# VHH binders against o26223, part 45

Target 1, 191 residues: o26223
Amino acid sequence: MKLLWTSQHIKVTVHIDGKVSKMDVLEAIKTRRSIRKYQDREVPEELIDKILDAAMCGPSAVDERPWHFIVVRNREMLEKIPEVHPYGAMVKDAPVAIIVCCDSSLEKIPGFWVQDCSIASQNILLAAHSLGLGAVWTGVYPLEDRVEGIRRLFSIPEHVIPFSVIPLGYPAENPGTRDLFDPDRIHLEKW

## First folded at step 3 (VHH)

Design b23 (framework vhh_vobarilizumab_d1)
Fold by ESMFold2-Fast, scan of step 3:
Structure b23 (fold): chain B 191 residues (1-191), chain A 119 residues (1-119)
Amino acid sequence: as target 1 above (191 residues)
Amino acid sequence: EVQLVESGGGLVQPGGSLRLSCAASGFTVSSNYMAWYRQAPGKGRELVAGISSGGYTSYADSVKGRFTISRDNAKNTLYLQMNSLRPEDTAVYYCARSYEEWLPYFDYWGQGTLVTVSS
């Protein structure tokens, strides 16, 4: 005989108050952590749409906005990501992942697409956190084996560069908060 | 809290074997890149063996075929099986955890365990 637990008896004993009110931007930035464990629970498309809207609002060099996004929900495809990304094992356990890509045909200034796609990736992480989800940035570019592996898995054209894979879901862990403020790294007027 | 507790180091004769263990708490070893590093007297710290969250393993050329990295997910423990030990393997051995999956870097280290291979 097995004991079945209702949704009212969440086994996760991490102290989360169960309430996600609107957090301000500074709170979101300071409390966002990489989340690698997810509840067995689907993420609504409406939340993914909000996250992608936020991703596209990042600043971009000469407003080139070279980013494209692949949304992956197919379990078979998610399970293949760890085969080409050695640090992406958690992706197979996530309900959804977003692949951030650069369309090189949209690049107007050489090299700045890396910053553009980094900004889009960080906006995905912050937006997910603000909506009560957890996510983690797994690096693809500039590691050639990962770039080609992800390209092959998702039929990405040769002029498009996969940049990052970001699994996300409702968090099943709560990493401790970090106080990262270091006044020794701030210099007034000169070094 | 994140904690890595090493055990299994000691004195061994050339050709002998040792198994190092690294008991982890505060995180899950199967969800992180884990590694063994060593620092020999008068040398810098070097990667000996690594295991990705996806289960892929890597080894330094000097230990390839002699050492085996593994983990026991149920015990949340990382292992390094060291066979055919040589005097050149004498070093302090550290287990390390990479927290961030974006270009993994090692943010937590054990205290180190001394392995001495006598000639």
Scores: ipSAE 0.000, ipTM 0.205, lowest interface PAE 13.3, mean pLDDT 83

Design b24 (framework vhh_vobarilizumab_d1)
Fold by ESMFold2-Fast, scan of step 3:
Structure b24 (fold): chain B 191 residues (1-191), chain A 119 residues (1-119)
Amino acid sequence: as target 1 above (191 residues)
Amino acid sequence: EVQLVESGGGLVQPGGSLRLSCAASGSIFSINAMAWYRQAPGKGRELVAGITSGGSTSYADSVKGRFTISRDNAKNTLYLQMNSLRPEDTAVYYCAAEPYEGWIYEDYWGQGTLVTVSS
């Protein structure tokens, strides 16, 4: 986020490759897809800051907000993630990844940190999409081998639990949009 | 375990036709949606055409009226009939079982088949 007065700069309308998408919330939710192929193009720090701001705005059980985030841009470190996460191969090709973590010392009610970190992860995906980026949630918790592999790789303390690894970048694929509405899953008044 | 193998690509002149095939091994072909994607040099991978297990089809605007997606569930084979080919159709074409939105496992992709449209 920019300071209030710095948002009032001279604007020039140009054909911009990285223009922020102008979609409403429902459109963003319905058109977000997992993106696993990225352009060889850096993601600005300002966009990562906006995404992390959005991540921290999610609801949290008893307002415990146990999430911490590791931002990984180092190519050597990104290339090591697939070694401890077998289905994270796309991470090595991403310009950046965010690791969503739970600091268990911040828990006020046991177990709800999973929902808290799920909400933070989804907000990252939606925020990225709204900003013209693509991302994918690669699962870490509750798979013990992945949890400990990521912990070891990034020197994460024992009281902190890595929850998800989310590579981000400008999309190099367009998987289209899905129509997933299933009225048979909606029950009126009772099951 | 699903293996997808594309075939049928090649060099063709503008206005020509090609038929791509995707042979699927494993047990998911008949119950899953299938799709064709393409990636041209210097561009991102884009959805070309999709087909549900029941046969409903969808197409990118750039190929509507020229390409036809179809499936043969008995043979576990997906097809893309490409007519009136244009130079901008030049790309590697990929077969995919519906990309999983799941956040645990990889999507199923084929190795791709190259289509070049030039004189």
Scores: ipSAE 0.018, ipTM 0.277, lowest interface PAE 6.5, mean pLDDT 83

Design b25 (framework vhh_vobarilizumab_d1)
Fold by ESMFold2-Fast, scan of step 3:
Structure b25 (fold): chain B 191 residues (1-191), chain A 119 residues (1-119)
Amino acid sequence: as target 1 above (191 residues)
Amino acid sequence: EVQLVESGGGLVQPGGSLRLSCAASGFTFSDYDMAWYRQAPGKGRELVAGITSGGDTSYADSVKGRFTISRDNAKNTLYLQMNSLRPEDTAVYYCARTPFEYLVHYDSWGQGTLVTVSS
């Protein structure tokens, strides 16, 4: 509770204050890879605060910003995620995970919350990478069994929809980067 | 260096069968979800079948009941058994290493193997 109620003060203290970033935006986008192997090393609260700040800066349909985030550090809870998410095996080995949720009471335009939460999820991945961390997006929505499993496990209210589970940590693997540019997918003026 | 090498493609008559293989190297094969994708002329790339590191399988609606994905972790090999082949199955088939969450992304894929179904 003590640290929770002082988190805003900590966030202000850790704020990026006019210093040059080590990784530019294009480099971050081009070199980000899904990371599923993590060092046995805790991620500082200050880095999680920076990542969540970046997550909330994404564009949102009609500025509805329906996202809420659950930060999970409890080892027992992380170990239970694979029981309700078959593709979440790596989560048990991560020092922390962020669950991206939609609060449907904040939705102003039907269906666009999926895009909003996708943008927030991608910003988490990019921000983590830029800060020297690795992360991976594990899909929850629209798979009904996963949505309800995660909801039950984390006491998420009925009006809130868990969208993604993103484990993160200091990377213990380096898969390299991919060159995915395909000019055949670019059409000038018309199809 | 991750390498995926597909084989087993060829020309087959409608109603026929074909078995594709993908030889994987440069990573711990048993740790990864794997998938088969295909791309027909003039169309985008589509997921055909997926298999998790734990052996759970999933299929595109167009191939359910006809195709079977399997893996042999001792041989670092992924398979696609294709039965009751149709002309619309004609495509280049790609082996892909996918994250544990194969529903979102794939990490790497091979050069592909051509499957032609024609009378």
Scores: ipSAE 0.000, ipTM 0.150, lowest interface PAE 13.1, mean pLDDT 83

Design b26 (framework vhh_lunsekimig_d3)
Fold by ESMFold2-Fast, scan of step 3:
Structure b26 (fold): chain B 191 residues (1-191), chain A 119 residues (1-119)
Amino acid sequence: as target 1 above (191 residues)
Amino acid sequence: EVQLVESGGGVVQPGGSLRLSCAASGFTFSSYALYWYRQAAGIERELIASITSGGSTNYVDSVKGRFTISRDNSENTMYLQMNSLRAEDTGLYYCARGPFEELVYFDYWGQGTLVTVSS
C-alpha cells in the first residue's frame, strides 16, 4: 500500500505494490476475455488512473480525442445501472465502472467519435487485463433507450453521449483461452 | 429479414441430455460466427459456446466436456448438444449473431428456448 497526495485535490491515492507480472502487448490482446464476475475487493485509484491514461492514448480521427470518462464507485449508483441497461446486471456487483462518453463539442469530423470511443473502450479492457483486472464492455450507443437512461442517471448534458459502461474488478472467473484465428476471413490481394 | 429460431428445449432430469437447434434465414449463414447464450431468471445472458465460420469452437469452462456446439451450413442450422445436465443449466437459451463479442448488443437474437433441469 502506498499513499500519495494529489496536487489538484486533498486526496490520497492508495495502490498496491506487489508481484509484477509483465504481459507483452500481443499476449494481452490474445488472452483478454470479457469478465463479468468480480471479487469483493476495491480497485485502487492508481490502477484506474493508469487505465484512463491508456484509454486517452488511443488514436482518434483528426486527433479530436472526444472522450470523457465517468468513474463510478458508489454502490447505489452501480445498482441503478441494470434498471436502464437490461444486459448490465453484472455492473451492480462490480467495485467500479467507467462510463465512456463522447463530448460532441470536441468532434472535428462527423461520425468518427464512435470509432474513437470504441478505441478508448478497447484500451480500457486491455489495460485492465494487463494490470490483473477483469472488465467487460457493455454497449450503450447506439441503443437510444440505454443512451437516454444512462444520461438521466448520471446527469450527463445533452451535448455528451454515453457510449459504453465498463465494469472492472479483480476477476472471480477464468473463462479460458480462445483461438479466434479464421483464415477464411483473409483474402489475398482481392476479395 | 434475418431470423434466428431456437428449438429443442424442454424439461429434463439431472444427468439427462437435450439437443438445441438454431435455424437461421435471411443471411449467408456460412459467413458468420454464431453463439449460444444462456439466461437464468433475473441475471444477464451468459455466453455458453461459440462457433466461427471456419468451424472453430469455444466454450465457457462450466460446460466444457458436457456441451458440444456444431453447425450444418447446408441446412443453415447450428446445434448445441447438452449432456450431463445440471440444475444450474436451467434457463432460456438464445442463439445470436453479432458484430462484436464485447458488446452487450447483438444485431440479431432468437426468441429463446427454455431448458428446465428439475429433480
Scores: ipSAE 0.000, ipTM 0.132, lowest interface PAE 14.8, mean pLDDT 82
Fold by OpenDDE, second read of step 4:
Structure b26 (fold): chain B 191 residues (1-191), chain A 119 residues (1-119)
Amino acid sequence: as target 1 above (191 residues)
Amino acid sequence: EVQLVESGGGVVQPGGSLRLSCAASGFTFSSYALYWYRQAAGIERELIASITSGGSTNYVDSVKGRFTISRDNSENTMYLQMNSLRAEDTGLYYCARGPFEELVYFDYWGQGTLVTVSS
């Protein structure tokens, strides 16, 4: 029995009107896109709080919760991030950025912090999208130059590892939706 | 408007003590974690201590056992007790805010207070 996976094309209407549209989790996941252009509009603190709350709700290895978050609104600091992050050019145009970090002293099992911080980062993206904001994940770890650059710029202690920089704002672009379902990537019982 | 105002800096001899204060206004003080930073001449600003809204504290290794961060929510003031001061502690000291235990906001800074440790 060939399981005919019918790709349901979910038409995600991105409401650009700044109204917090409540979307379900599957809609958020399927319609989320990387946004690198932002409106000249401030993001309310309440939205950032909700996003950060979501970021801290993800699972972590042995519940170690090693994540820390730097919320950056200072224009000067935002403008400096691209100097140490070559692919972070859009950060200077965002009204706010979140830097996800790991406190290594909180790690209980070595190496799982990458998964933990990835989950936190993805939750930031999904939450942002669900709240009508656009965001993009710009990787910091494991590139040493980026890690050290961000560390220096934000005075991050040695035992804390910057993981990602996520600029956020009201979107000024609509890249459309993608169907990324690939049945060839699904294996039943064995490879 | 959110304001943070540092005070208590001065000139002290090695081995001496100072107590810094950070007076906060324009927000619910008790809901925020707070941080002390310092910047020595020619060196990048560094985080040295933190205190959560619940009162949990953390320190960088260079100040552990010598510095104590505390807060008085009734006075909207954070403190840094600095003992056994060293020449390398010389710098401009800043306070900062973060709303949650795991969060730091860099959008609000005071003007700083100068600490000079010299013989």
Scores: ipSAE 0.000, ipTM 0.195, lowest interface PAE 14.5, mean pLDDT 87

Design b27 (framework vhh_lunsekimig_d3)
Fold by ESMFold2-Fast, scan of step 3:
Formats: C-alpha cells, sequence, structure tokens
Structure b27 (fold): chain B 191 residues (1-191), chain A 119 residues (1-119)
C-alpha cells in the first residue's frame, strides 16, 4: 500500500548533460525560496515581461483579472519603500520591484480580488525562480498603514489597492531547500 | 568545470587577523560577482560580504570596518581580509558565485574553510 511518511523528502533530479536543463513545474514549486539578497546586476526587461505574462496567466474568479502591476527600477524610489514598509529593507538593494495592485473597478465577485492578486503574486515568484532570479513577497494588504504608504509613494488612485511588493534580482544568497510536507494535514475521504 | 577553492582558515586569538582566499576556475571570473558566506554551528548560512564584477563591495553591519573583500581578476582569486576577529566570527567561510546559464541559476560553492577565534 502507498503509505505517507512523516518528514518525507521528495526530490526530483535535474539531469545536466553538458547543457543546462530547464526546471520543471514541480521542481520550481518545491525549490522556490524567499530571496532577500541580490547581486548588483540589472534584470533585463525581457525577463520582467516574461514574469508579468506569467502573472496574468493565473486563474481568476469569474475571469475578472483585476490585477495591475507597477514596475519600479528607479533607485531613489526603491530606497523609499522601507520608509512605508517595515519588512521591506531588502527592497532598497534589489535592482527592480513589482507592485501588484487590484483595480477594484474590475472586480466582478466581491472579495475574490485578494485571491486573484495572491495567485498573480505567487506566479511572479515561481516565474522569477524558473528564470534564474530570486524574489520575495512582502505583504501590503490588508495592513492599512502599508496600503496608504505605498499608495502615496507611487501615486496609486483610490480605486486601486496595492496588494504586495515583490523585489527581485539575481540571487546573492542560497538558503537551501525546505521540506514542508506534512501527511498529518491530509485526510482521506473524510476528516 | 566550475570550481571554487577556499584557503586561509585557521585558529586565531581574539583581536587577531586572517586572510581568506578563494581561487576560481572554469568560468570568466571577471564577469561575475562573488560572495563570502559564514555558517556558525547551529545557525543558518549568512552573507558576510560581496564584490561585484565592477569592484563595488557590500558588508553586513557586524563586519563593516573589520573585514575587507577584494578580487584579483588576473589571478582569478577573491580575498577576505579579516581584522579584529571576535569569538562570534567563528564558523565555516564559503565563497560562492551565482551563474545564470540559459534561464537557470547555478550556485557554485567552495567546500568552506574553518575559522576558529579562541583563546
Amino acid sequence: as target 1 above (191 residues)
Amino acid sequence: EVQLVESGGGVVQPGGSLRLSCAASGFTFSSYALYWYRQAAGIERELIASITSGGSTNYVDSVKGRFTISRDNSENTMYLQMNSLRAEDTGLYYCASYHVLEEFPYDYWGQGTLVTVSS
């Protein structure tokens, strides 16, 4: 019988045969880590475009797709983010950050914009990782002081809600992988 | 193949100095940023110092003014000059370089060199 073990480590090997192999989806999900230290290297616009394309491919409640994105490369603006976000100190050292926003005028089902923007944020993290970049999700919504601070800093209109700030760049740290599989959270057929 | 080899670790008394070296091969050294990480017993690996391909340096606050990172592109070697050593500086010191081949990052690490600050 197929038995689920506690603290199971599931590894998928990437075969390197003199050429770099692309990461598969499962490996990307399992090896993505929050990266808060970045090389002093610019991220090409083409990679940001690929990441944002992936962000917009997420499922959305009733296909409302309420997300908007602000791409911040200006060093002076990146340096101001820690003033309004207490856990955003790493943003000042990133070559670029993406601010994920919700345009409330596009919402068709009340409240689901939070899930929509969460999905977009996770897709940004996974796409960045798959493209050789590191990123971290820094929370904005639902913390009102952060929402207002980011809104004012980037001239975001009142009908648009800043959801997350995601700095990204080429990684300058390797925290290693985590094994988060917990079979005690899996219930077969019923609770 | 890409290789990073550390040397220069050892036992030193508090207030002493050590110079670590990281010899690199198998890549265009001058085109890459390089990093020194430290791992103390029971503590996660932390970035201590970095140097860009252009020579810009960065340090964690606990080592600023005491440690100096440098590189010699003609010798494919990165250095960490460690002065005024403290007991808290004890740990394994790793050099690292992060490469993006195609669309994947490849972290190259040395084997580490042990620094022990004790009396």
Scores: ipSAE 0.000, ipTM 0.101, lowest interface PAE 20.4, mean pLDDT 82

Design b28 (framework vhh_lunsekimig_d3)
Fold by ESMFold2-Fast, scan of step 3:
Structure b28 (fold): chain B 191 residues (1-191), chain A 119 residues (1-119)
Amino acid sequence: as target 1 above (191 residues)
Amino acid sequence: EVQLVESGGGVVQPGGSLRLSCAASGFTVSSNYLYWYRQAAGIERELIASIYSGGSTNYVDSVKGRFTISRDNSENTMYLQMNSLRAEDTGLYYCARSPYEEFIGFDYWGQGTLVTVSS
């Protein structure tokens, strides 16, 4: 592990060979945590652009790339999200949220848009973490009330499906890292 | 509570037609993403047709032009009209709302309805 967590809710990067190590891909995957508390700081547009670039680099079924993104910074709109998403209370406190959507007219193979949008959502979480931000995936699809609530709130057309709402910001909490490796879930050659 | 019940399967000759029904309760078909899956012997369950909120539809190439997915909001039922049936279309057909469980209603796969295309 190259990261230490402090009581001040900040990450400390371990110095390797006399130099500060940046987070590599494996470390980013292993240390990413859902962050639901954010500093009262704006996220620069340049970082959002980097995150969305990373989101669009995910693999998609038959290269259909059906994703569209809504970037929400308006405080009044962020405050309305919890009214249609019961577990989205933290969105009120985030400086920005990204809504991941599927344009169903771009789908080339039925149903794989769910995997495509899941990949895009995870890339947003990993990219945010690698840039020093915290984020959390709040589920929208496949919950009918949340899908229709988000659709109405953001004027999303019927052929477009809101998939996830991802609030993000500079983290104001530090839940630590997890050791989740379970060898009993690995089967060699056969079940 | 979400329930999906398939019906309409049977034995049919190549070139024949069948209409499958998926009766829904606990949600409205006109506002939901719904799909038909097929499972043939020795292969994984395959998504063959989808209908989205707003009415747009998608099909795998092997059934495109032969199968038509539709819904009837007054009956709260989704249909799969299957024309020009081939031996390769033999399998158990399932309707589904969502691949994910949720606290207030669960995604359901029915028992499936068997379609056998024999020569």
Scores: ipSAE 0.000, ipTM 0.105, lowest interface PAE 14.7, mean pLDDT 80

Design b29 (framework vhh_lunsekimig_d3)
Fold by OpenDDE, second read of step 4:
Structure b29 (fold): chain B 191 residues (1-191), chain A 119 residues (1-119)
Amino acid sequence: as target 1 above (191 residues)
Amino acid sequence: EVQLVESGGGVVQPGGSLRLSCAASGSIFSVYDLYWYRQAAGIERELIASITSGGITNYVDSVKGRFTISRDNSENTMYLQMNSLRAEDTGLYYCATKPWEDIVYYDYWGQGTLVTVSS
């Protein structure tokens, strides 16, 4: 077993058979960073499939699984996203983006779809990171202008709500690791 | 087997109020999550409010601040207090339930109660 270092200084274990071992879940969570710069390199469809599989493995309220995913690789469309998403500038530089949406017709408890889509979005970020990709969560909902902008741009039906845009690519930056543990946020038994 | 019966519908003027009831029978009421749906003419049925077995409530945006869902476990009854009614609230209202332990959601078992908001 050979140890490799990623561009983010993450230890990656490579099996003798050439397969890259996935980082453990705690490592993925702790070392993940928002990546907004990407290499001029395509992301294989196989990796997108794995990421989407992970996105659908999260829990949802009463198992409603309201999520849908739009995979965007078209350069013209990627370049238009920043026009309706002011903080989505990096999307135009990514080889691919995933738009996480909620189908409201699948909702079983009002309002919990936000949690469901958040979990799906976070799983996308973690899965991407574990696979050596960089990604960032750009929020769409609940900002009306962004929601409607993305809706129009991608002809999303009225009953479907765009939630997040997540550009993905091989990272061209290394933000480094950070310690976010704060014991002051932990309360035992009572506040 | 659970049975649900809706009641309390009627004709009301805009700005008026109604209180719907959903009576449950055939099971332990307290272990179920409960839901209100409505269906307007020509429109698909929509979920509008929910209350968990633990009493946590949720609403769609269109009814927030106007409708209140509640339950009385001692009476095996769920309620929907509807205030500030609008024409767009017109429709057939259904109650539905699912066991707390189950991920399967059950359809409404009642015939619904009609709410008509008109001047």
Scores: ipSAE 0.000, ipTM 0.186, lowest interface PAE 13.0, mean pLDDT 87
Fold by ESMFold2-Fast, scan of step 3:
Structure b29 (fold): chain B 191 residues (1-191), chain A 119 residues (1-119)
Amino acid sequence: as target 1 above (191 residues)
Amino acid sequence: EVQLVESGGGVVQPGGSLRLSCAASGSIFSVYDLYWYRQAAGIERELIASITSGGITNYVDSVKGRFTISRDNSENTMYLQMNSLRAEDTGLYYCATKPWEDIVYYDYWGQGTLVTVSS
């Protein structure tokens, strides 16, 4: 079964370094791609602050908002991430990475922190894209070896769980966009 | 998650033909770019052929005109038709996919299938 959708475009305008950027929310969602190659160019602290602000604006179960973030710019530390994350090789080439963590002491309802941290991670990816950056979500939780490796590497307390490692930078690749709409996954009124 | 299994390798005379198959588990095969790599003894794996989800093909110069990569999304299988085989085509052939938006594993590899071209 096919469905017909009419799109209404919501536009976001952001002032960056005296320049105006414009991106529709739907456009941002549909054109965001994982980026694993970065230019040798620093990301301004102001852009990281905007990304983290967006990350904290997601919905959260019982509004527990258990997320904490580690911002890593130190080259030696970035170079050690692939030693504890087998699919994080690109992190060593990124100018910066964000580690999304859950502070379990803030959890109000068991298990929903995973969804909370997933929402924060996706908001980081979308915000980065909207600001002209590329990023990729490299999964940590629930793989115990990656969780403990990242915890050890960044001196993360026992009550805090590292969830994802997201390197980001100005993109040095362009994979293009995807067409993933599948009407067979949409059921009207009942299964 | 994707599992890849190669088949169709064997021994063939110079000038002969072989068809390699790479079967993928699951229903997500059609959205993936697919690759054939070759590894000769003592040499690192090299990319020899690729096919995008949209059907665009690319080949390394040494196999252009002799090898043809194809995919059958209904069968979740990718093929490498190898014609006019030469001694230098001998090696282990690996199929691979790199689901670009995978958050857990970026690349998936088969176990390899041996192709020997000899008299």
Scores: ipSAE 0.529, ipTM 0.780, lowest interface PAE 1.2, mean pLDDT 87

Design b3 (framework vhh_8pnl_2)
Fold by ESMFold2-Fast, scan of step 3:
Structure b3 (fold): chain B 191 residues (1-191), chain A 119 residues (1-119)
Amino acid sequence: as target 1 above (191 residues)
Amino acid sequence: QGQLVESGGGLVQPGGSLRLSCADAGFTFSNYDMAWYRQAPGKERELVARITTGGSTNYADFVKGRFTISRDNAKSTLYLQMNSLKPEDTAMYYCARDLFEEIPYFDYWGQGTRVTVSA
């Protein structure tokens, strides 16, 4: 039997699958790592819904919000992704992947959809991390062979551009934290 | 693209030690997070250890306490000190730019150096 917990006097977040510490936004940003190894565990639909809600909350150029998402849980489809994405081998071992797409019919300012979809992709990674999951951004756009490969594999229409493939799951590795602060890259008042 | 050159592999008995080196052939080494990977016979390539530009380290659970990754930015060289070697550590070892935070497009793998742990 699992131990009983109380949150009344302790800042503790109990995850769906166990106890986890609460993470503030700065700590989440600093500790998020790309995760390429996943436990053989299903990710609940509720967590995917929360991640996609977060993905859609990013800033977007002229509020165009051109993003669409494909959620892939089918094992046979996940196993085909490495055939069109040379660095996507880990996707076949993930319980789920999200394909971030741009619907070009929603674009209001030429070219800014790339920034929009980058923001959505980062929000997916950060939201997944905050929920106790691991994820990695595998690049699709602007590599024409990957764009067309993913388009054909998932029956994506010609006016929609696949941008990234993000496998996610409960992490089976813990890479720890990086110390990336470099004060030499900060210039005061001028270059 | 620059070439990373691994060295220091060899045959060693269980419980022995080896020090692997990875020399930079043209990269601005000090600007990259670096990693050691290994590929055992008949298995996929797996991460062993990572080190940031600032020296922060992370290890796979199966090598924690036994292996130490380090770097010498002035010499553009990455090291992996391997202690208490086990037969399960037998693999081809590769150094690479840390691919965890990179959107993969270029392959920055070296040629590898073979480590065999047997009597």
Scores: ipSAE 0.013, ipTM 0.302, lowest interface PAE 8.2, mean pLDDT 83

Design b30 (framework vhh_lunsekimig_d3)
Fold by ESMFold2-Fast, scan of step 3:
Structure b30 (fold): chain B 191 residues (1-191), chain A 119 residues (1-119)
Amino acid sequence: as target 1 above (191 residues)
Amino acid sequence: EVQLVESGGGVVQPGGSLRLSCAASGSIFSVYDLYWYRQAAGIERELIASITSGGITNYVDSVKGRFTISRDNSENTMYLQMNSLRAEDTGLYYCARYLIEEYPGFDYWGQGTLVTVSS
C-alpha cells in the first residue's frame, strides 16, 4: 500500500563530513529554502502521502479544516500551469505539484480559510524539506486571473478556491540558509 | 536585483488623460504578473489594475472603462493609460511585481509617480 494516512515520526538524514545526522523541527524551519530546480527523478507516492498527512495536521479556525488537495503528476497538465500562473514556470520541470484548495462549504468562520490554507501550504514546504525534497509556494489566491485559470485547468468547482500551487521534487540547487532574525521586530511587555 | 521605476505622473485637469509607465530592469519581464497600486491621502494603498504575463487584465470598478493597463515585454515596460480623469483619481501611483524567492509577494515597489487632478 502506497498511502500513509497516519502520523509518523519524520526523520531526515543529512550527510555532513561523512556523518549521518537527523534534522529536528527547528533545523527544518531554519534551513528550508524555496527550491525551483529539480532533478529528473520521480518522487515516491509514499513521500507525497506523508507530506499530505502533515498538511492536514495544521491548526484551523474553529477546526474547520477547509483544505482539499490536488496532486498533479501528469506532464501535460504540469506544462499548462505556467500558461495561467506566470511565477509557475518551474512547475513544468517538477515531477509533481500539489494544489492547495479551500472548499468554501466547509468554512465555519468567514475569512479565516486564507490562514488555514496558508498553514497547510507551509506544512507542505516543511514536510517536503524534512524528507529531503525541495518545494516552492507559488501564490494563486487572491489573484483573480490565477484563481480562474487554475480552476478551469483542473475542473475545480465554483465553491472551491485554489489557494497555492506547490511544485516539489528532489532538489537540483542548494541556495544555502538565510539569517533572518531581527530583534527590532520583538517588543517586550508592550509596543 | 530588479528595479521598478514609475514615470508619467503630473498635474492634469478633470477629463484629461495621462499615461504612466513602469520600467523594469534586471529581470525576466515576460513571465511576471504586474500591478498598479494607488495611494491617496488618508486612504490605504489599493490595487487599481493588473496584467498577467499572458495579457489578461483586471481593474477595480471605479476605473473600469477609463483606465487601460498594457505591457511591452520587448521594452520591459508596463503602462497605465488613464482617460476621463476625476479628482478622486489623485494619488501616488506605484507599480509592483510578485516576489519569487521565499514566498509570493510584492518584492519590488517603485518610488511612485504623483498624479494630481485639479483645475
Scores: ipSAE 0.000, ipTM 0.129, lowest interface PAE 14.5, mean pLDDT 81

